# Ledger of designs, part 25: miniprotein binders against a2bj90

Target 1, 235 residues: a2bj90
Amino acid sequence: MSRSARRKTSALNTVLRVVEVFASIQGEGPFTGTYSVFVRLAGCNLRCPFCDTRYAWSLEAGKPLGVEELVEEIARYEPSLVVITGGEPLLQRHPLNSLVEGLESLGLRVQLETNGILPAPARDEQLWRVYHVVSPKDVPVRVPGAKLHPSWVDYARATGRAWFKFLVANEQHVREVAEYVAKLGIPRSRVYIMPLTPEKLDMKELLELHSRIASLAVKWRLNFSPRLHLLVQLP
Key: E = the ipSAE of ESMFold2; O = the ipSAE of OpenDDE; V2 = 0.75 times the mean of E and O plus 0.25 times the DockQ between their complexes.

## First folded at step 4 (miniprotein)

Design jg6 (at its last look DockQ between E and O 0.06; V2 from the best seeds 0.00; counts 0 for: pae E 4.8 > 1.5, placed apart)
Fold by ESMFold2-Fast, scan of step 4:
Structure jg6 (fold): chain B 235 residues (1-235), chain A 87 residues (1-87)
Amino acid sequence: as target 1 above (235 residues)
Amino acid sequence: DLDKEIEELIKKAEELLLKGLELGDPELIKEALELFKKAVELAEKHGRPELASEALNLIAIALFLQGDFEEADKYLEEAMKIWEKAG
């Protein structure tokens, strides 16, 4: 029996490749400041030059964990939010839906972070009912192979459970984001711009960058996402 | 329009890949891979590096989902090389 055929016969055979599980504060996006447990899944379909989590790119970077075991580990933290991130979590879509089902059965709020290349959830998926922060990589910091799947715009409009977060370094990047979201019909209320932070900045430089990007958010009438964990020195 | 022809190949291949994954049908996945490879060939022949990189990325996704991690990494490296050379 192949591994995929065996997985169809039992929930015990549903496995995720997990890089790390840890408690912290969500530093980014619409839930900034929330006490969260982060679940970093292995594997990514992009090779972003600005990526801070290159250690998660390979599926071999992840330890195989059963869905039930992972749900129990997460629950021990008693989080206000479960953040499922990666790599690209949707590469492990089947066991991810099972994880979401387990977490929802405990009343836990779930947020997925995705590059949006794979389609948005269908109405009959467990993933349909959770929050999604989509980080397109086709603009403004263009990544080879990246293209936002159009179903994410439809999902955002239908559910109110998706937001779009863009890394920006300057005003030209913000202009490109504004043009991109207008063309796709993404409401400004669902758009976040976030500072693109180079390898190492001291605290003064980090604050100055945040201030500049926040000012641009006000000017362009977009939402601003900090990188709060960097400012308060948390993981 | 060549760009539309390549985009339609990618779109059809992506739809077949997703259905193949949902249904567990290896023949649909195989057909999707053949169409993605055709899209790469057309895009490379006619100097469309962005479309070639998009198709290569989707091939890598299909390979990752089938457990062919080493081959998937090679396709992602090729997508990066095509993008870097184009500018």
Scores: ipSAE 0.208, ipTM 0.624, lowest interface PAE 4.3, mean pLDDT 83
Fold by OpenDDE base, look of step 5:
Structure jg6 (fold): chain B 235 residues (1-235), chain A 87 residues (1-87)
Amino acid sequence: as target 1 above (235 residues)
Amino acid sequence: DLDKEIEELIKKAEELLLKGLELGDPELIKEALELFKKAVELAEKHGRPELASEALNLIAIALFLQGDFEEADKYLEEAMKIWEKAG
C-alpha cells in the first residue's frame, strides 16, 4: 500500500460532519453553568416533533471536518467542557472516538449528548471515558423509533458517568418517568427532568414552566434540569 | 482504482440515502442500502477493511432511520469489529 492510500483511508475514520461549533454556557443537565464549546454533529435517527435543532437532522447539513482541525478549533476557545451534540452524535461513532482521543490528549473534559437508541460505549472505545447525558425519547413523550438501549443502564452502573434527562410537561409525565427509571433500576440521583418547552413561550411563561417542573422534581425526588441558555438568552 | 470505485459507490449511496430521507421515499433508501452492501462486498473481497467498516456504519444508519434497530445494531457491531482489526 502506498503512503497516499494509507493517508486516504485513515482520513475517512477521522472526518466528522459538523453543523456548527460555538462557545456558550451548558444550559442543561449535570454540567449546567459550565463554560463549554458545543460541537453539533449532523444526522439524526429520530424526527422529534419538539426538536429545536431540526436543521441538524440531515447528514448533508454538516460540513466534513478533520478531527485534528476540529480539535485545534475547539482548543482555541479554552473550554471548561466540550459538549458533543447534534442530531445523534453516535451515528458518527468511529470518527467521534478519534475526536475524543484528541480532546482528552489536551486534558479537555468531554460530555456527550445522546438519545440513547444506539449502544453505550464499550470498554475499548475512547467514548467509554467521557461523560454521557442520555435523553430517552420513548418516555414520557413517545417518538416513533425511540427505545433506550439497555446497555446504557449497565454503562451507568459500571462507570458512574451517565445521567438520564427526560423531557416533561406535567405531573403525569413525571410519574411515568419515575415508574420507568424504577423499572429499569436507574438510581434517581442519575435522573433529571427538564421542561418540554414549546417554541412560542415568552420569558414569563418560560419562567412559570420552569417553576412548575422544578416543584414537581422536588415532589418526586428527582433532579431538575433547567433550560438555562433560554433563560439567559445564550445560544 | 478499486479504492476510488468503492468510495464512489459509498458516495452515491449516501446521496441516495439523504435524498430518500428528505423525500420520505423508501425506494431510494432501499437503493442506497444495496449500493452500500455492494461497497462492503468489494471492500471485504479486496482487503479494504476501513472502507468496509465505513459502508457497514452507513448501512446501520439507514436501518435505524427505517426503524430496524436490531439489525442496525448488528451492522454497527460488525463495523466496530472490522475497524478494531484494521488499526
Scores: ipSAE 0.026, ipTM 0.371, lowest interface PAE 3.7, mean pLDDT 90
Fold by ESMFold2, look of step 5:
Structure jg6 (fold): chain B 235 residues (1-235), chain A 87 residues (1-87)
Amino acid sequence: as target 1 above (235 residues)
Amino acid sequence: DLDKEIEELIKKAEELLLKGLELGDPELIKEALELFKKAVELAEKHGRPELASEALNLIAIALFLQGDFEEADKYLEEAMKIWEKAG
């Protein structure tokens, strides 16, 4: 299809497979603390053993929702940020671009969360203008096939709208992340390390893990991401 | 090198997948799928589990885009088995 036909298709009623829509606080990454509406899309191209949203792995977990209806639902929350997450949202790239167009037309700020296996947005995609938090899964846990697409580094440099977030449990993991980002040419200012939290930690253990990883972030001159929603017991 | 040949095949298939995604062209996605499957076969034949896992993941992505969700899940499971065996 020509570029004009593709834009026409993007204006049509399209559907997304959506697991849930809810309001909460963005607990991770550069927008930590922001009042947000989360849109969790169904389907993931990975089966990470540490995943805390396994219920979104199957596309069958999602209900088909029309993009225009979804925009209206999101707007009713009056969010400061719309976080599109999943599974892996880029599996539904075409209708996702339509959703982004609708949200941007209302002046809503959008952040996408992705594992980065599919490439970064092209300049003519609506996704080009939103913020991205990319969470590669090939380091330090080496999930099969989880190779970060190199276009994300180019996109981050060109736009300043992408950051890279890594789950770590200890200093060896941080060393692996540091080597990885240096090899790929990802500047430290774009890198977050975040605690890899076992499922059943009490609050003392959770705080101790946060303290250890934050100290490592300072030592290695990387940004630190909390898992704030866990600390304050929000979804 | 065999690894270089397999990697070039994967790269070509990725280019077709991206073009198919951009254009909304299911035939380009189907072509990408066939090349990824060839890459998996070569990687497995020649003992290249990391390359096989990469190609399997990309097969799953292509299948998701075609609506073949159950089959995509099977390839993701295979990729995970390769990861577990390789350590």
Scores: ipSAE 0.195, ipTM 0.602, lowest interface PAE 4.8, mean pLDDT 85
ESMFold2 (binder alone), look of step 5: mean pLDDT 80; pTM 0.740

Design jg7 (at its last look DockQ between E and O 0.04; V2 from the best seeds 0.00; counts 0 for: pae E 5.0 > 1.5, placed apart)
Fold by OpenDDE base, look of step 5:
Structure jg7 (fold): chain B 235 residues (1-235), chain A 81 residues (1-81)
Amino acid sequence: as target 1 above (235 residues)
Amino acid sequence: TDEERLRELVKKALEAMEKGDYEEAIKLLEEALELARKIGNKEAESEALNYLAILYFLQGDFEKADEYLEQAMEIWEEIGE
């Protein structure tokens, strides 16, 4: 194996394609309200019609950034949490493990957002140590090509560091989520439902939607995820 | 073939969605739905119905979204998904 091939593979493990880096409040899931730096990675393996970040679907939409440079950029914000999101962050798994190692070396907490199609972290990956919010797209919205990888259920049981967040529009969606998580043996305490949000809602309509879905969460004994950033008009 | 045409319609609909052209995406998915029904491709019919439901929901047409969702659910029950 030529020295050139090893250098190309090493470069691939130290560079991420990044769409944006910004500080805000985590608006969703178990860490709602946390001061966070968001790292939006480029590239997605899905084409969800409801995606708010369609601009991140192509790997070419991201700028190549070195892991060390990105760690330094993130650290300047003094975040309480680093949220790695994007299209699908796990498409960049190798350099992402290097990023996590760098961030953890500074004592920073890391949360990953993933669609759950790709396998959960293995025990030898740096990603094993971080928090994961898995957002399946096979239930209830049934995006083509979406299927939750079974290893996420095992990872959740083994580590207690995974939660499952489902987009829902109505009570039928909530029913399907309840049945799905029961079938998979996912504890309800690890399940969040979140409003599927139409475009061009005013604040009143957005609050009404949140109220309806939150009421369904209580009825079905599931956790509710707001879209807090939309409610407080943050990124 | 009708199957090739169906795949092309769905592909173009996804490209339209990527551009934020929901009107064109809906039009292409309605054509895909009709073709899927004609050839008896239940998976493609379900896929088209699901995308239509989501697109109408995103546009604020909840009544039409629910109508397409109900049709998708009937197919999902039939095919065991």
Scores: ipSAE 0.077, ipTM 0.502, lowest interface PAE 3.3, mean pLDDT 90
Fold by ESMFold2, look of step 5:
Structure jg7 (fold): chain B 235 residues (1-235), chain A 81 residues (1-81)
Amino acid sequence: as target 1 above (235 residues)
Amino acid sequence: TDEERLRELVKKALEAMEKGDYEEAIKLLEEALELARKIGNKEAESEALNYLAILYFLQGDFEKADEYLEQAMEIWEEIGE
C-alpha cells in the first residue's frame, strides 16, 4: 500500500466517541490554572446522582472522530495541557492510547481524569506516561460498586504520575477520606480534597465553602483543590 | 460458602476479561449477579452490574450497557433511603 493509503487504513481503526472539544482553564487538581483543551469522551460506567456532566453518560452523546483528525483539532488550540475527561475515558482505552501517542508526538502534555474503576495503565501503554487525576467514587459519597482498582495505588507509587481527588462537604467527609487513603497506603502528598457543591450556590456561599474546605485541607495536611472555573465563571 | 463462591466467580471473570474472553466473562458475571441477589449482597450486585456494563460497552451493545447501569443506579437510590 502507498504511504497515503497506509495512513488512511490505520486511521480507520482508531475512532473515539467525543462529546465536546473546547478550550478553558483546568480548574481542579494539581494542574489548576493551566490553559487547557478539554476532550470530553462519551460513555460512563457509573450513574452518579451528583454528576454535573450527565450529558456524557451515553456513548450516543458522542460523535465518532478519527484520532488523527482529533489530534489536529486539539493542536490548533495550542494548549499548554490536554485534559482528557468524560464520562469515563478508559472505556475507550484502545483508541485513547492512539490519541495519546499522537498528542505526545507533538510534544503536548496530557492529563487524564478517571473514576479509577478500570485498571491503571500498563508499562507498555502510551497512557503509562500521562498524568492522571483519579477521583474514586466509593468515598465519601459511596457510589455502590464504584470500587477503586488497586493498581492505581501501585501505579502512583511506581511513576509519581497519579493524584487522588475527593469531593468533600465537611470535616466528617475529610476524616473518611483520610481513613480511606491511609488504609490503601496512598501518601497524603498525592491526595486532594475539593469542595462538594450539592446545589447551586451564590458567589459568597461558593467562596465560604472554598474557605472551609481549604482550612480543613491545612488542618489535615492534605492538598486542596479549588473549583477555579466556577469561581471565575468559565466552563 | 456463597460469599466464597461469589468472590471466585468475580475473580475468574476478571481473569477472562484480561485475556479478552468477553463471552466467558459475561457468563461468570451473570452468575455472580444472580448469586449476589440471592444472598442480598448489594455491594457485589453493584460491582457485577458495573462490570457487565463495561463488557457490553466494549462489545458495542450500548443499550444493554445502559440497562445494567440503570439497575446499578436503582441500588444507589435504594440504599439512600
Scores: ipSAE 0.196, ipTM 0.612, lowest interface PAE 5.0, mean pLDDT 86
Fold by ESMFold2-Fast, scan of step 4:
Structure jg7 (fold): chain B 235 residues (1-235), chain A 81 residues (1-81)
Amino acid sequence: as target 1 above (235 residues)
Amino acid sequence: TDEERLRELVKKALEAMEKGDYEEAIKLLEEALELARKIGNKEAESEALNYLAILYFLQGDFEKADEYLEQAMEIWEEIGE
């Protein structure tokens, strides 16, 4: 192999395509309210009709950043939580493991957001040691091609480091989620339902939707995730 | 049956992907895609298209990945309406 080919191979293992890095409050899931740095990776293997981050769909939307440079940038924010999102972060799996290793070496807590189509981490991956919020798109929203990889259920049972977050618009959706998680053997304590928010909601409509879905969470004995950042007008 | 063959192809493709054998996975998924189209299984068709897109992303062929994802979106428009 030439030096150029070896350098190219090394770069593929240490370079991430990054859309944006910004500080905010985690508005969703089990860490709602936490001061966080968001790292949005480019590339997605789905084309969800309700997606609010369509600008991240293409891998070419991301700027190439070295893992070490990205770790240093994240550390400057002194975050309580690093949220790695996208697109689909697992499309850049190898350099992502290197990023996680760097962040954990600094004692930073890491959460990955994934659609769960690609396999859950293996025990020898750095990703095995971090938190995962899995957002299945096969139920109830029925995105084409979106099938949850069964290894995520095994990973959740083995580690206690995965939760499943479902977008819901009504009670029929919640019923479908309840049946789905029961069939797969996912504990209710690991399940969040979250409002499926249309783009054009005023604050009153947004609050009413949150109230309705939260009430359904109580009724169905599931956890509720808000979209807190939308309610407080943060990115 | 064609449905049994389709399930076998997808299973073997996923096993190849886990091993990092992307060439074999692509071959199996292309066969699965043809079979899904033959039998009119839109769900399996979109699943095969999605895995093909993933494999081409992993190989750095972003144009081909985008083509497969565009085809998956067309299926969504068909079954959503």
Scores: ipSAE 0.195, ipTM 0.602, lowest interface PAE 4.4, mean pLDDT 82
ESMFold2 (binder alone), look of step 5: mean pLDDT 84; pTM 0.782

Design jh1
Fold by ESMFold2-Fast, scan of step 4:
Structure jh1 (fold): chain B 235 residues (1-235), chain A 86 residues (1-86)
Amino acid sequence: as target 1 above (235 residues)
Amino acid sequence: SPEVEELWRRVEELVREAERLLEETGDLEKALELLDEALRLAEEHGLPWLMAEILYLKADVLWEMGDLEEAYEVFDKALELIEESG
């Protein structure tokens, strides 16, 4: 079996390490409720204590897939949105740009989920043209090694295609987020707060947490992101 | 820059021949030799992104040869280079 025999046109390798591809509803961020295909890429440059996808931390967790093959697989789902997530997708930046090019050539809308440690896209990257949900791990719960690259603020201001999503557990966390985004000059309209969900919440506790964080979003004039998939028990 | 353009042309020739050998399931050991030469050229010129691209193809060659553990180690090295350069 030769995977290169199926490729048409690249002098350089365009292979991604992919953990899983599946259809679901986007449960988070600005596109909540959208029928989506999720592409989880392997590898991460952080070890977040509240990470839900620890199985994707290692690059070895991913199967090598050619970009063209992956585009065809995604297209079969006929999604309204392609969500590229992981680990940290920007660790596989070069083949990721090729993937985005293939998906956009089919008229598919693409959203990237990133921790924002690596630089934002440059204008000559295919990634410049897609949507980005940046999840800084600087605040409110500081993850060692996590620092938002300043180019993400410039990218958001230049394109209007980035939002910043923060995990919060209480009002002190929301205050810290508000101070952080004000200091960086991130508009409140580009900021989402989302419930930080511990593993062992029952459905009543999960709904109560959502209610509390949503109320804080109203109070602080920030956008609210649910974790809708958790509430409706989808992957 | 003229130096980078000349380097790219040389690397592209090596990479293109290695890709052809991989596609034909031909002399994969020769493909590795060509990619190691391309990698040396990219490294001498301090181009970590180009080194990463070459390492991705080298990982594919190793995977086709059945050396899966080494293939994954090479992928990890490519990603470390991108992270360190960014």
Scores: ipSAE 0.000, ipTM 0.128, lowest interface PAE 18.0, mean pLDDT 80

Design jh10
Fold by ESMFold2-Fast, scan of step 4:
Structure jh10 (fold): chain B 235 residues (1-235), chain A 95 residues (1-95)
Amino acid sequence: as target 1 above (235 residues)
Amino acid sequence: SDEFKKRFEEVVRKMEELIRRYEETGDEKYLEEALRLAEEAVRLARESGDPELIADALWLLAEVLYLLYEKTGDDSYLEEAFRVYEEAIKIMEEH
């Protein structure tokens, strides 16, 4: 097919590469504790050494699902929140906008989780109207290739629908986050710090880590995100 | 070599200017030219044998391919961008 024919076909038949769809409780960020359906999209433009979902890095890890089929599957769960995550979901931006439109038509609340490398939504995108939790990988544990797109700060200021979530292991990491967000003009009220959880922590160690990071959040006047699903052993 | 690095930097500068014009105008022609320059940057980087330059050039190529995907909706650009990102990451991890 010609480039023009492919463009037309792609626009008409929107398909997402989906790794998994499951119901759980949102364990992280501003909507912690909400009954949610998670939609994990395939493909990522980073290879974070601390990544818990390495199985989603490749586009080929995902099964092709039509937007309409996916909307129907999500709706059957009757969720309070739809969490679209991945990989990096913005890599599938065109069909993602179509998915959001379908979910919004059903009155469903949508949260996107993104690394923030790709630009924030424009006003004419359906993605403009949903919640975004942005996880910059510039700081404190720098990931090669990671750089927060500056449009995310403008989007957060314009809409009030973006928060910035950072993985931290100690007070030095929190200090680096505080300096980073101050430099970029991100209000501390939009900032979450979350425990960087190494593999092989027992439950006592996991609780102690949460306690330490929460205490640092109070000290630095930042919001705290748990990893609640790990604490209650949900997916 | 220093000569390869100078040519590489010049190509990158021209490519960044084209992307800026694309952002201002929305005209795909600037993106098509940026793709050609990104491909040239990859060629120059590979000729230099410098893994850091090769990774940087591949990352820029992937960025342009992704912008072409956003503009056109052509999934082949997205698939190519992912392949190129993966190659860049692999090089960065190995060196």
Scores: ipSAE 0.012, ipTM 0.379, lowest interface PAE 8.9, mean pLDDT 82

Design jh11
Fold by ESMFold2-Fast, scan of step 4:
Structure jh11 (fold): chain B 235 residues (1-235), chain A 95 residues (1-95)
Amino acid sequence: as target 1 above (235 residues)
Amino acid sequence: SDEFKKRFEEVVRKMEELIRRYEETGDEKYLEEALRLAEEAVRLARESGDPYLISEALDLLAFALEWLYEKTGDPEYLDEALRVFDEAYKIIEEH
């Protein structure tokens, strides 16, 4: 490999394409209610019809930021949790591992949100040590091209650091989720169902949807994730 | 019946191919044809009287509506998809 190519590759391992960095409350999943800094990375390997962040689909939507600079920016917020999300973060896997290393060196807790199509972290990756919320898109709303990589189930069993979060609109969706996780051997304690929220819901409709899905979570003995930021009108 | 199931599976395969063609080209005509095939699947399933096939066909219809939502950005397509999913659930609940 040429020296120029080696230098360029090294630089790419320390640069992330970032859409936005902002402070908010984690509204979803196992860390709901936590004061967090959100880092939305650019690029996605799916085109989900229910996606609310379509502006992040292209890598070109992100601005190049050095890992060291990004770590310093995140640290200034003094967050209880760093949420790495947007598009599909694992598309930028190599510089993402460097970011995680920097954040962990500061004692910051990190959560990755991923669609789970790309393989789970290997034991020698920095990503092995952080929390993962995996949102499979092969059920219940089937997205073309979506298929959960089986290594995520192995990772969850080995580490206890992965949860599986599913967008659901009704009880049929919950039934499909229950069948899916049973078939894969995912414990119900690691499963969250979350309301699939259409655009332009008023607050009454949003609350009614949350109530309905929460009731289904109780009925099916699954965990419930709200979309709390929508209910309290935070980003 | 086995005949309805085979015809249903053929419609599903054609619909999947149309969605793939849409992803490759961005041409709305493939989504319009996919919607027509999904409507045909619902008709075929209703003729069978099999509640599980009807539910599956309604899921396909909702899927086509979701792709139209993606193309147009019109939330009415998403709302219709969710109504179709609710109908599918009620059919299964009744049986």
Scores: ipSAE 0.000, ipTM 0.140, lowest interface PAE 17.0, mean pLDDT 80

Design jh12
Fold by ESMFold2-Fast, scan of step 4:
Structure jh12 (fold): chain B 235 residues (1-235), chain A 95 residues (1-95)
Amino acid sequence: as target 1 above (235 residues)
Amino acid sequence: SDEFKKRFEEVVRKMEELIRRYEETGDEKYLEEALRLAEEAVRLARESGDPDLIAFALNLLAIALSYLYEKTGDPEWLEEAMRVLEEAWKIAEEH
């Protein structure tokens, strides 16, 4: 392929609807504490009552950005991790695979955050090779109609690149999570429980909630995810 | 081509406005109209023969179907959304 043909091919890259791109510290999940660039994609297939990012629900909230231009913008942050979140990023699956291909070509590590309603990546997708944090909404704080696609459990077993993160407020929620993951055959090593934070906690209340949920994680032999960005007041 | 792209963009904009109205009112009629517009966007994209536009329109249709799933709880809407997304992926593989 000539250089001219390669430039023309790159110009055909798909468009993503992007709400925001910013640098921060990953505050949640298996990569807590990592210097990351966050890419929030527009559109969501759920309307969770406890959602912190309602501004991203609409596709209109996103600016159309070409994959190539977005890759260049992300690269300028020199991140240790690229976190693709939203809304629900898998609603833009086709252009998302192109974005992942571009980011991997630069040696950048990618983590996707998804509600797991849509199917897990197939082996021939670029998304097959990146990390996934799946946040099921069917337990314990149920969102009506939400259901984890069973392919995510198979993907986690096949690749070791998926973890399951659950919002919990109390021990009954943790019990429901434990029963759910046992029923589906999800290994405890792949399960995180994270505090369900009400909108208006002060810092003392936030720390006390983290302490309680962390103690439950120890008791139930599950991993704990903080919401570190809330504790250190980062976006 | 330019006129076609304007028509496509107008359909997308109208659909997003209808979803916003649904968010304000909770009235399913806005989602039903949004679905119709999403299906129109797919038809326009297929007529253009542009695989990037077709993939985008199919993703847009999946979003409309997902909103109906959220509103009704009917898994048939989510199943159709997944089918539409599979089609978008196959188009990417062919090109």
Scores: ipSAE 0.012, ipTM 0.194, lowest interface PAE 8.4, mean pLDDT 80

Design jh2
Fold by ESMFold2-Fast, scan of step 4:
Structure jh2 (fold): chain B 235 residues (1-235), chain A 86 residues (1-86)
Amino acid sequence: as target 1 above (235 residues)
Amino acid sequence: SPEVEELWRRVEELVREAERLLEETGDLEKALELLDEALRLAEEHGLPDLMSYILDLKAMVLYSMGDWEEALEVYEKAIELFDESG
């Protein structure tokens, strides 16, 4: 009990750099369609050319918010899922563990979006207990500095709480993803391919791209992630 | 049929033990033996969906063992069998 009280006190004094907090529908990955609150943390260790959230790259883009204040703000939305994204949220690992502890104390389900460059959670971290969608940037379009930390494969096997999501534009990209996940021993059941959407597609083009990538997912026996929020015009 | 039911039970038993060994990073050579036996049974009875599933697990075991070239070949064979079956 004293340990729980001490952790709670620490969490109340921990600060996260937060870009935005908003309610929407999770449009991607294994929880597609879930009413969610998105918490975008500032800072990123990559500069992906296809990044949609370049405004979050700098830590200075984030407003300092106490963990307690952030937990209260999230709870007001009464979400089915809390999606912690960024930038790269693991850059703020210490206060992030405190946030997760606070959210779990309220019975809230948490999903982390990460590029997987930093190590997977250790068993003694609060982050060990939540869901992770890992988006490696090693493949198919290699980003300079990107390398998936091998501990993520071990974490996925040990917990069943990690999935791997890849942006793909064509069948060659899917083949490269298939080779990559086989080489690392990632089960196909844990792999999602998602359309790499160029800027300024009209709705017909967007639907055609989704259909094509979904067909490739069936062909290659991988899971398919839409970008549902783009299709229904939500944030 | 009772014969088909017994076949599925035996394959499930072999696959489950191989999956356990893979998850625990245990005896991967033994996992390959179990999966090869399961594959033989599935092939003998003409079950391409089951063969494809077993080949996927075999590819994962081979990659865990560092046999990357063989693992990719096995994975591609699994995809081809699935394409042929439906």
Scores: ipSAE 0.000, ipTM 0.139, lowest interface PAE 17.1, mean pLDDT 80

